# Designs tried in a protein design chat: VHH binders against Putative glutamine amidotransferase MTH_191. Part 4

Target 1, 304 residues: Putative glutamine amidotransferase MTH_191, of Methanothermobacter thermautotrophicus (o26293)
Amino acid sequence: CGIAGVVYKDGKLHSVGADMTRMLHALQHRGPDSAGFAIYGGLGLEENDYLLNIEVKDKPGLLDMVKETVELVSPIGSDEVIPSVENHIIYRCRITLESFSQLKPLIMDIDSIDDVIVLNGSHSFEMIKDVGSVLEIADRYDTWSKKGTHAIGHTRFSTESIVDRYHAHPFQSYIIPDITVVHNGQITNYWKIREPLERKGHIFETNNDTECIVHYVADKLASGYSLEEALEQSVKDMDGPFSYIVGTPQGVGIAKDQLGLRPGVMAENDEVFAVASEEVSLREVMDTSEVEQISPGEVRVYEI

## First folded at step 3 (VHH)

Design a51 (from v15 with E101Y F106T; framework vhh_vobarilizumab_d1)
Fold by ESMFold2-Fast, scan of step 3:
Structure a51 (fold): chain B 304 residues (1-304), chain A 119 residues (1-119)
Amino acid sequence: as target 1 above (304 residues)
Amino acid sequence: EVQLVESGGGLVQPGGSLRLSCAASGSIFSIYAMAWYRQAPGKGRELVAGISSGGSTSYADSVKGRFTISRDNAKNTLYLQMNSLRPEDTAVYYCAARIWYQTGYTDYWGQGTLVTVSS
């Protein structure tokens, strides 16, 4: 797998969709099976508006059932259907909720429909994840045209033949708004991390390491930790080998485990902070020979 | 906006206990994530313990099993129960409140209360 993140330091809109597309394409050799993006700052939604991404099997009446379920909770402000592979579509709709706390229950209601999977719901970022190469996904979702202040992304190598969009990165937690994670590697003390989180009330939907990371980080952030503090504590608590990147509405962070066996590099200048699995990815967004290897146990964060 | 005022600090013998309080005013306390930070002489500020709006807690490794963070939303008060105090726990303790929005977060800080662990 390959991971990447980019932040424009001026806090203004830039072509981060195009930037991330190029960064991930440079990492395509690490994972050809699926790719994903979280692009922050460009949606421009009104307060209390959220964007849902829903995977729906292309079957008669199923999309109508999804729309009816959504409309029990919120009018649909805008929507679109994006054709995908494997006899599936991606249904995207804009909804309005009275509070963020209504979002996860709605997602669970939609997800209870057979052959329907909610990929995410968000306010400050656009989630794009699907099966295929980076460039196929970029053309399908028009990532080239997408603007934002920052983005994170992932290329995935699947060990199974089954295509699973839900298990593609980024993963999101719903404990606090709009926290995403992309990850490469393994957590070898998985249950030591997961069991305390479950006792705190976190609901795990998979046995995926990436879900464990996003729940852990969200729990720390929800408990008053800064992003840097949350990542520093994760490196102490979690056994690797891993590297991961977190996206928040304010920025990006990267963490490497104590052994440092999974790659991670960074480069920055006055305009841009960028991190990735490999130098070739960084060169897609800045002209620099000053690439820094992230050390074992190190975390790096940039917040706008 | 929220205002935070700490109390309960003082001089205590090694192995002793202290309970710190942080009174919040101005905004609805229950929606904030709350935390205790400390700054020891000659060191930077570090996180001690945190508690979410829903009551989930987290602790720094150095205080796990000795300190307990809790909140009373009806009284708009955050607490830190400190047991088995050590000389290295000597620091100014700060109360912090964090609110998350869709566009990021805002932090509010108290004035601090001094804890001295000495014979």
Scores: ipSAE 0.249, ipTM 0.691, lowest interface PAE 4.6, mean pLDDT 88

Design a52 (from v15 with A96T; framework vhh_vobarilizumab_d1)
Fold by ESMFold2-Fast, scan of step 3:
Structure a52 (fold): chain B 304 residues (1-304), chain A 119 residues (1-119)
Amino acid sequence: as target 1 above (304 residues)
Amino acid sequence: EVQLVESGGGLVQPGGSLRLSCAASGSIFSIYAMAWYRQAPGKGRELVAGISSGGSTSYADSVKGRFTISRDNAKNTLYLQMNSLRPEDTAVYYCTARIWEQTGYFDYWGQGTLVTVSS
């Protein structure tokens, strides 16, 4: 698997979709089976508006059932259908909710429909994840044209016989708005991390390490930790080998475990902060003369 | 805007106890994540303990088992119960409030209260 993140320091819109597409394509050898993006700052949604991405099997009446379920909670402001592979479509719709607290219950209601999976719901970022190569996904979703202030992304190698969209990175938590994680490696003390979070009321949808990481970071942030403090504590609490990147509306952070067996590099200049699994990814967005290898146990964060 | 005012600091002997309070005004207290930070003279700020709007707590390794963070939403007050105090706990203690909105988070800081643990 490969991970990448990029931040433009001026807080203005840049071609981060194109940047991330090039960064992930450079990491394609690490994971050809699926890819995903979280692109921040470019949606331009009004307060209380959210974008839902819903995977729907292409069969009669199912999309109508999804739309009916959404309309019980919110009028649909705009929508589109993106054709995908394996007899599936991606239904994307903009909705308005009275509060963020209504989002996860709505997602659960939609997920209760057979052959329907909500991939995400967000205000500040656009989620794009699907099966296929980086360039196939880029063409399908037009990532080349997408603008934002920052982005994170992932390329996945699956050992399973079937690659699925839901388990592709990024993963999102709904404990706080718009936090995402992409991850490479393993959490070897998984249940020691998960069990306390479940006792605190966190609901896990999968047994995926990446979901555990996003719940952990969201829990720390919800308890008043800064992003840097949350990542520093995660390195002490979690046993690797792992590296991961967190996206929030304010920026990006990367953490490497104490063993340091999963790669991570960074480069920074006056315009850009970038992190990735390999230096070849960083070259797609900047001169690598300032590249640093991230040390075991180290974290790096940039917030706009 | 939220205004935070810390109180309860003072001089205490090693092994002693203090309770810090942070009174909040200006907006609805119960929706904020709250935390205590400290800063010793000439050093950077460090997180001591945090508590979510739902009451879940987290602690720095150096204070686990000695300090307890709690909140009283009816009184708009955050507390830090400090037991088994050590000279290295000497610092100015700051109360913080954080609210998460769709566009990110907003932080509010108090002015601080001095805790001195005598030799």
Scores: ipSAE 0.256, ipTM 0.693, lowest interface PAE 4.8, mean pLDDT 88

Design b01 (from m13 with Q98R; framework vhh_7mjh_2)
Fold by ESMFold2-Fast, scan of step 3:
Structure b01 (fold): chain B 304 residues (1-304), chain A 121 residues (1-121)
Amino acid sequence: as target 1 above (304 residues)
Amino acid sequence: EVQLVESGGGLVQPGGSLRLSCAASGFTFSSYAMSWVRQAPGKGLEWIGRIYSGGSTSYNPSLKSLVTISRDNSKNTLYLQMNSLRAEDTATYYCARRYDFTSGWYRMDVWGQGTTVTVSS
């Protein structure tokens, strides 16, 4: 798997979708099966507006059931259907909720429909994840035109015979708004981390290590930790090998396990902070002559 | 029920120092990042700084050399130490609780009533 993140330091809109597409394409050899993006700052949604991404099997009447379920809770604003592969479509719609706390219950109601999976719901970032190569996904979703202040992304190599959209990175937690994680590696003390989080009320949808990381980080942030403090504590609590990147509305962070067994590099200049699995990814957004290797157990964070 | 109460304001001479306190009640103080914000008469809000639950601090770069934020979780109290005060520091000072864990310094849900600092001879 390959991971990447990029932040423009001026906090203004830049072509981060194009940047991330190039960064992930450079990492395609690490994961050809699926790719995903979380692009921050470009949606410009009003308070209480959310964007849902819903995977729907392409069969008569099913999309209508999805729309009817959503309309029980919120009028549908803008919406679109994106054709995908393997007899599926992606339905994207803008909704308005009274509070963030209504989002996860709505997602669970939609997920109760057979052959329907909610991929995510967000306020401050656009999630794009699907089966295929980086360039196929970029063309399908027009990532080249997407603007934002920062982005994170992932290329996945699946060890399973079936590659599915739901298990593609990024992963999101619904305890705290708009936290995303992309990850390379494994958490070897998985259940030691998961069990306390479940007792606190975190709802796990998968047995995926990446989901465990996003719940952990969200829990720490909910407990008043800074992003840097949360990532530093995760390196102490979680056994690798791993590297992961977190996206928040303010910025990006990267963490490496204490043994440093998964790669991670960074570079920055006056305009950009970038992190990735490999230097070749950083080369797509800036001069790589001053690339820094992230040390075992080290955390790097940039917030706008 | 959830409440923040600032204290320690008053009249201070230019060049002087002052420490403000903020007493928190009705919530688990140790689980929240806390901020100080000020408002000069007739002007907008100006963010001073923030302290996270783990003790890390972040400051407005314009004010960093003049202020220090600290907390005592055992007393549910937040502090702001101010040094080298000038007439421009005359303002109402507020403590605030961060409610949005992903949105940065401007997303606060609980505010105190404020304590007034006047810098004058």
Scores: ipSAE 0.013, ipTM 0.512, lowest interface PAE 7.9, mean pLDDT 86

Design b02 (from m13 with Q98K; framework vhh_7mjh_2)
Fold by ESMFold2-Fast, scan of step 3:
Structure b02 (fold): chain B 304 residues (1-304), chain A 121 residues (1-121)
Amino acid sequence: as target 1 above (304 residues)
Amino acid sequence: EVQLVESGGGLVQPGGSLRLSCAASGFTFSSYAMSWVRQAPGKGLEWIGRIYSGGSTSYNPSLKSLVTISRDNSKNTLYLQMNSLRAEDTATYYCARKYDFTSGWYRMDVWGQGTTVTVSS
């Protein structure tokens, strides 16, 4: 798998969708099966507005059931249907909730419909993830035109026999809003990390290591940790090998486990902070000979 | 009920040092990032710095050489150590609780009453 992140230091809108598309395309050899993006700062949603991405099998009446389920909780402000592969569509809609606490129950209600999967719900970022190459997904979702302050992304090589959209990165936690993770590697002490989080009320939908990471980071942030502190503690608590990148409304962070067997590099100038699995990805967003290897156990964070 | 109570203010000579305390009650102190903020007479609020649950600190760049923030979670107490005080450091000093990491780092949801520091010869 390949991972990447980019932050523009001025906190203004830049063509981060195009940047991330180029960064991930440079990593296509690491993961041809699916790709995903979390693009921050460009949605411009009003207070209490959220964007849902829902995978719906192309069956008569199914999309109508999804819309009816949403409308029990919120009027649909805007929506669109994005054709996808394998007899599926992606339904995107903007909704208004009285509080963030209504979002996960709504997602669970929608997920209860057969042949329907909610991919995510967000306020501060746009999630794009699907089966296919980076360029196929970029053309399907028009990532080239998307603006933001920062983005993270992933290319996936699946060890499973079936590649699906739900298991594509980024993953999100719903304990607190708008935290995303992309990941390469494995957590070897998975249940040691998961069991305490479940006791605290985190709900796990998969057995994926990436979901465990996003719940862990969200839990630390909800407990008053800074992003840097959360990532530094994760490196102490989690056994690798792994590298992962976290996106938040304020910025991005990258962490490597103590073994350091999964790659991670960074480059920085006055305008941009960028991190990725490989140097070729960094060169898509900046010209630099000063690429830094991230050391085993090291954490790097940039916040706007 | 959730409360923050500052103490340790008073009159101090220029060039002197002073340590302020903030006693927290009614919530799990160890789970929150805590900040110090000051307000000089006739001026707006000025953020001094914060300390996170894990002990990391972040300071206003214009004040970082003057101050140190620390906490003792076993005593539910936040501290502000100030050195080399000048007349322009005269202000009411507040401690505040931050919980909302998603809204930006300056949001505070619980404030103390403040303690006054006067720097005068």
Scores: ipSAE 0.012, ipTM 0.536, lowest interface PAE 8.2, mean pLDDT 86

Design b03 (from m13 with Q98Y; framework vhh_7mjh_2)
Fold by ESMFold2-Fast, scan of step 3:
Structure b03 (fold): chain B 304 residues (1-304), chain A 121 residues (1-121)
Amino acid sequence: as target 1 above (304 residues)
Amino acid sequence: EVQLVESGGGLVQPGGSLRLSCAASGFTFSSYAMSWVRQAPGKGLEWIGRIYSGGSTSYNPSLKSLVTISRDNSKNTLYLQMNSLRAEDTATYYCARYYDFTSGWYRMDVWGQGTTVTVSS
């Protein structure tokens, strides 16, 4: 798997979708089976608005059922249908909720419909994840034209017989809004981390290590930790080997386990902060002479 | 009832120092990031800084050299230490609790009533 993140330091909109597409394409040898993006700052949603991404089998009447379910809770402000592979479509819609706490119950109601899976719901980022190569996904979703202040991304190599969209990175938690994670590696003390989070009310949808990381980080952030404090504590609590990147509305962070066996590099100049699995990814946004190896147990964060 | 109460404001001479306190009640103070915000007469709100639950701080670059934020979780109290005060520091000072600190200072959900600091001869 390959991971990447990029932040423009001026806090203005830049071509981060195109940047991330090139960064992930450079990592295609690490993961050909699926790719995903979380692009921050470009949606421009009002405070109570959210974007849903819903996977729907291309079957007569099914999309109408999905829309009817959404309309019981929220008006649909705008929507779009994106054709995908395997006789499926991705339905995107903008909704308005009275509070963030209504989002997960709505997602669960939509998920109850046969042949329908909600991929995510967000306020501050656009989620794009699907099966296929980076360039196939970029053309399908037009990532080349997407603007934002920062982005994180992932390329996946699946050891399983079937690669599905829901389990592609990025993953997010619904305890607090808009926290995303992409990761490479594994957590060897998985249940020691997961069980306390479940007792605190985190709902796990998978047995995926990436989901465990996003719940952990969201829990720390919800408890008043800074992003850097949350990542530093994760390195103490979680056994690797892993490296992961977290996206928040304010920026990007990377953490590397104490053994340091999974790759991670960074580069920084006056305009850009970037992190990735390999230097070739960083070359798409900066000179390679600026590259720094992330050390075992090290955390690096950039917030705008 | 969730409540924040500021104290320690008053009249102070230019070049002087002052420490403001914020007493929290009705919630688990140690689990929240906290902020200080000020408003000069006739002006908008100006964010001063925040302190995370673990003690790390972040400041408005324009104010960083003048202020220090600290907390005592055992006493449910937040502090703002101000040094080398100038007339331009005259303002009402508020403490606030972050609902979601990842959204920045504009996502504060609980505010104190404010304490007034006047810097004058």
Scores: ipSAE 0.000, ipTM 0.368, lowest interface PAE 12.5, mean pLDDT 86

Design b04 (from m13 with Q98L; framework vhh_7mjh_2)
Fold by ESMFold2-Fast, scan of step 3:
Structure b04 (fold): chain B 304 residues (1-304), chain A 121 residues (1-121)
Amino acid sequence: as target 1 above (304 residues)
Amino acid sequence: EVQLVESGGGLVQPGGSLRLSCAASGFTFSSYAMSWVRQAPGKGLEWIGRIYSGGSTSYNPSLKSLVTISRDNSKNTLYLQMNSLRAEDTATYYCARLYDFTSGWYRMDVWGQGTTVTVSS
């Protein structure tokens, strides 16, 4: 798997969708079968507006059921249908809620429909994840035209003929809005991390490590930790080998396990902060002479 | 009852130092980021700085060299150390509780009543 993140330091809109597409394409040898993006700052949603991405089996009448379910809670402000592979479509719609706390109940109502899965709901970022090569997904979702202040991304190799889109990276928690994680590696003390979070009331939908990371980070942020503090504590609490990147509305962070067993590199100049699994990814956005290896146990964060 | 109570204000001469305290009660203090804010007579609110649960701090760049924020979670107390005080530092100083939902975001939902600092010769 490959992971990448990029931040423009001026806090203005840049072609981060194109940047991330090139960064992930450079990592295709790590995973050509699926890719995912979280692009921040470009949606321009009004207060209380959210974007939903919903996977729907491509058969007559099912999309109408999804729309009717959404309309019981919110008018649909804008929507589109994106054809996908394996007899599925991705339905994207903008909705208005009174509060973030209403989002997860709505998602659960939609998920109750057979052959329908909500991939995510967000305010500050656009999530794109699907089956295919980076360039196929870029053309399908038009990532080349997407602007933002920063983005994170992931590319994956699958040994299965059918890919589970929901469990692909980036992964999101609904305890805190708009926190995303992409991850490479494993957490070997998984249940030691998960069990305390479950006792605090976190509800896990999968047994994957990436969900555990996003729950952990969300819990720390909810407890008054800064992003850097949360990541520093995670390196102490979690056993690798791993590298992961967190996206928030304010920026990105990368953490590398104590033994430094998974690759992670960074490059930084006056305009850009970038992190990735490999130097070839960083070359897509800046000069490789500025590349630094992230040390074992090191955390790097950039916030606008 | 959730409350914050500031103390330590008073009269101080230019160039002097003061340490303000904020006593928290009615909530799990160690789980919240905290902030200091001031208001000069007849002026708007000015943010001084914040401290996260783990002790990391962030300051208003115009005030960074003059102040230090710290906390003692065992005593449920927040501190603001001020040095080299000037007449323009005369203000009512407030502590406030932040719920930091994401890195860089904060929401002030509980405020103290304030403590007044007057800098004059």
Scores: ipSAE 0.014, ipTM 0.531, lowest interface PAE 7.2, mean pLDDT 86

Design b05 (from m13 with Q98H; framework vhh_7mjh_2)
Fold by ESMFold2-Fast, scan of step 3:
Parts: C-alpha cells; sequence; structure tokens
Structure b05 (fold): chain B 304 residues (1-304), chain A 121 residues (1-121)
C-alpha cells in the first residue's frame, strides 16, 4: 500500500486534488486495486451542512428509498449520482442537520437499507474512494479539478479475492466526523487497543487495523488531545509494523511505529509540507534535494 | 451543571498587561481543550487561541506575540495573559470548551458569559 499527504502552509485553496492524484500515481506500484482521497478545505459548507457519500446498488426504487430516508431528517440541498463499477452508484448529497449529534443516527438509518452503505459523512472534507487505479478514480470523480488546503490519500494492494469499497482507505470515525486515516502495515496488539474503545461506545464495522487507528485518534482528539499528542500516544500504545497519516480540518500528521519497518518520508519548504511512503511521491509536489526519513517512533504534524 | 465563568476584565491603559481567568465547573475540565475568543464592539468573533488537555497551545498568528494561554487543571481554571495592550484590543473576551478537534470557534459547545476589557487612556 502507499500513503501520502500534502499541506499548503498559506491556508489558501490550491489544486490539492491534482497534487494528490500525481502523488498517488507515483505510488501505484504499491497498490493497484483501489485508491482513496480525503480533500480538505474546498467544500465551502455552512456550519451545519454535511456531505454524505452513499454506495447504492443500481436497482429499481433503491435510490428513491435512500432519498426518502434522508428527507425524514433534512431537505436535500444538492445531489449527484456518480456511476461506479460492479452495478453500483455513488450518491452524494448535501444536507443540513440541527446538530452534529444527528449525523451518526442518520448514517445508521441509511445503512439499515439492504444493498446500501454510507461511505462517509463530512463537513470539512470530500472523500473519494473506489475500486480501480488512481487515474481511473481521478477521471471518474474529477479529482484533477478539486481544490483545498490539504489532502491525504492511499493506494491499496488487496490480498483478498474480492476488492471492495468497505476496506478502502481513508477511514473515518463519527465521534468527530472530519478526521480521516490512511495506513500501511499492521497493528499486532489490535484487540488490546480495540476493546477499550468499544467499551467507550465506538462502533466498529470491520476488523481492519485502519479503522482501529481512526477510532483511537478520534477518541484522543475528543478527549482534548492535540493531534501531535494523540499521535505520540498512539506510537506508545500501538505495536507495529505500521505507518499512518491522519487528516483533520487543521492539517496532516504522520506516525511511524517503533520498529520502523514501514516506509515514511517527508519534505518541507516555505510553501508546502508533504509526507509519503516514498520519495518519488514527494517530487510530484515540490522540488526537493532534502528528503527526511521519518525515524522509528517519530511523529510529524503540520497544522495550518 | 456545566458552566464557564470569565473574570479579570476592566479598564487598562495602553501598553498595559492583564490576565483573564475562566473558572470551569460541572465537567471534567482536564479532559477538554479550551479556547479564548473575543468580540470587539460592532465586529465579529475573533479566535485568540486554544490549549489542549496536555498543555500544548495553538494561537491565531496575528495575536501570538501578544498573548499566552495556560491552564491549571487542579483548579479547573483557564488563563489568558495579555501584554502590550492597544485600543484595538478593546473587546468582550469569552472562554469556550471544544467538543471536537477544530480550531474554529463554531465547534465549541459551552461558552462563558464574557468579561469586558477596555483599553483607554
Amino acid sequence: as target 1 above (304 residues)
Amino acid sequence: EVQLVESGGGLVQPGGSLRLSCAASGFTFSSYAMSWVRQAPGKGLEWIGRIYSGGSTSYNPSLKSLVTISRDNSKNTLYLQMNSLRAEDTATYYCARHYDFTSGWYRMDVWGQGTTVTVSS
């Protein structure tokens, strides 16, 4: 798998969708089976507005049921259907909620419909994840035109016989809706981390490590930790080998386990902070003769 | 009941210093990130800075050299130290609790009533 993140330090909109597409394409040899993006800062939503991405099997009446379920809670402000592979569509809609606390119950109601799954609900980022190569997904979702302040992304190599959207990165937690994680590697003390989070009320949809990481980081942030503090604590609590990148509305962080067996590099100048699995990815967004290896047990964060 | 109460405002001369306090009650203060926000007369809200549960701080870049945020978890109290005050710093100052990760003021769920600072000769 390949992971990447990029932040423009001026906090202004840049062509980060194009940047991330090039960064992930450079990592395509690490994962040809699926790709995903979280692009921050470009949606321009009002305080209580959210974007939902919903996977719907392409069959009669099903999309109508999804829309009716959403409309019990919120009028649909704008919407779009994106054709996808395997007889599925991705339905995107903008909604308004009275409070953030309504988001998780709405997602659960939509997920209760057979052959429907909510991929995410967000305020500060646009999630794009699907089966296919980076360039196929970029053309399907028009990532080349997407603007933002920062982005993270992932390319996946699946050892499973079936590649699906459920296991594609980024992953998100709904204790805080705008945190995303992309990950490469394995957490060997998985259940030791997961069980306390489940006792706190986190709901896990998969048994994959990336979901565990996003729940862990979200829990720490919800408990008043800074992103840097959360990542530093994760390196102490989690056993690798892993590297992961977190996206938040404020920026990007990367963490590398104590064994240091999974790659992670960074480069930084006055305008850009970038992190990735390999140097070739960093060269897509900046001219650099100075690439820094992320050391075992090290955390790097850039917040706007 | 969950409550935040600011104190320490008042009239101060240009160039002076002032320390504001915010007393928290009704929740586990040490588990939350806290912010200071101000509103000048006739202006919108301006975020000053945040302090995380572990003590790390983040500031509005335009204000960073003029302010310091600190906390005392044993006293459930948040502080804002202000130095080199100018007439433009005249505002009502609020403390607020973060219910999520954003540095933006709009994601705060509990606000104090505010304390007024007037910088005048």
Scores: ipSAE 0.000, ipTM 0.265, lowest interface PAE 15.8, mean pLDDT 85

Design b06 (from m13 with Q98W; framework vhh_7mjh_2)
Fold by ESMFold2-Fast, scan of step 3:
Structure b06 (fold): chain B 304 residues (1-304), chain A 121 residues (1-121)
Amino acid sequence: as target 1 above (304 residues)
Amino acid sequence: EVQLVESGGGLVQPGGSLRLSCAASGFTFSSYAMSWVRQAPGKGLEWIGRIYSGGSTSYNPSLKSLVTISRDNSKNTLYLQMNSLRAEDTATYYCARWYDFTSGWYRMDVWGQGTTVTVSS
């Protein structure tokens, strides 16, 4: 798999969708089966508005059931249907909720419909993830035109013949809003990390390492940890080999396990902070021959 | 009842040092990041710094060399140590609970009443 993140230090809108598309295309050899983006700062949603991405099997009446379920809780402000592969569509809609706490119950209600899966719900970032190559997804969702202050992304190599959209990165937790994770590697002490989180009330929907990481980071952030503190503690608590990148409304962080067996590199100048699996990805967003290897056990964070 | 109560303000001479305290009650203090914010007479609010639940600190770069934030979770108390005080440090100092991602985008949701620091001869 390949991971990447980019932050513009001035906190202004830049063509980060185009940047991330180029960064991930450079990593396509690491993962051709699916790709995903979390693009921050460009949505411009009102305080109580959220964007949902819902995978719906393309069969009669099913999309109508999804819309009816959403409308029990919220008016639909804007929506679109994006055709996807494998006889599925992606339904995207903007909704208004009284509080963030209503989002996860709504997602669970939608997920209860057969052949329907909520991929994410967000306020501060746009999630784009699907089956296909980076360029196919970029054309399908028009990532080239997307603006933001920062973005993270992922290319996935499936060890199985069928890769579903839900298991594509980025992953999100619903304990706190707008935290995303992209990941490469394995958590070898998975259940040691997961069981305490379940006891705290985290609900896991997969056995994926990436979901475990996002629940862990969200839990630490909800407990008053800084992003840097959460990542530093994760490196002590989690056994690798792994590298992962976290996106938040404020910035980007990368963590590498103590064995340091998964690649991670960074480059930084006065305008940009960038991290990725490989140097070729970094050179898509900055003119630099100076690339730093992230050391085993190292954490790097940039917040706007 | 959720409360933050600042103390330790007063008159201090230029070049002096002062330590402010903030006593927290009514919530699990150790689970929250905490901030110090000040307001000089006739000026807007100026963020001083933040201490995360794990003890890491983040400071306003313009103030970093002048202040240190610490906490004692066993006493539910937040501290602000100020050194080499100058007349321009005269302000009302507030502690605030950082409610970053757990609420509807309020960065700080609970504020103390403030304690006044006057730096004068």
Scores: ipSAE 0.000, ipTM 0.390, lowest interface PAE 11.4, mean pLDDT 85

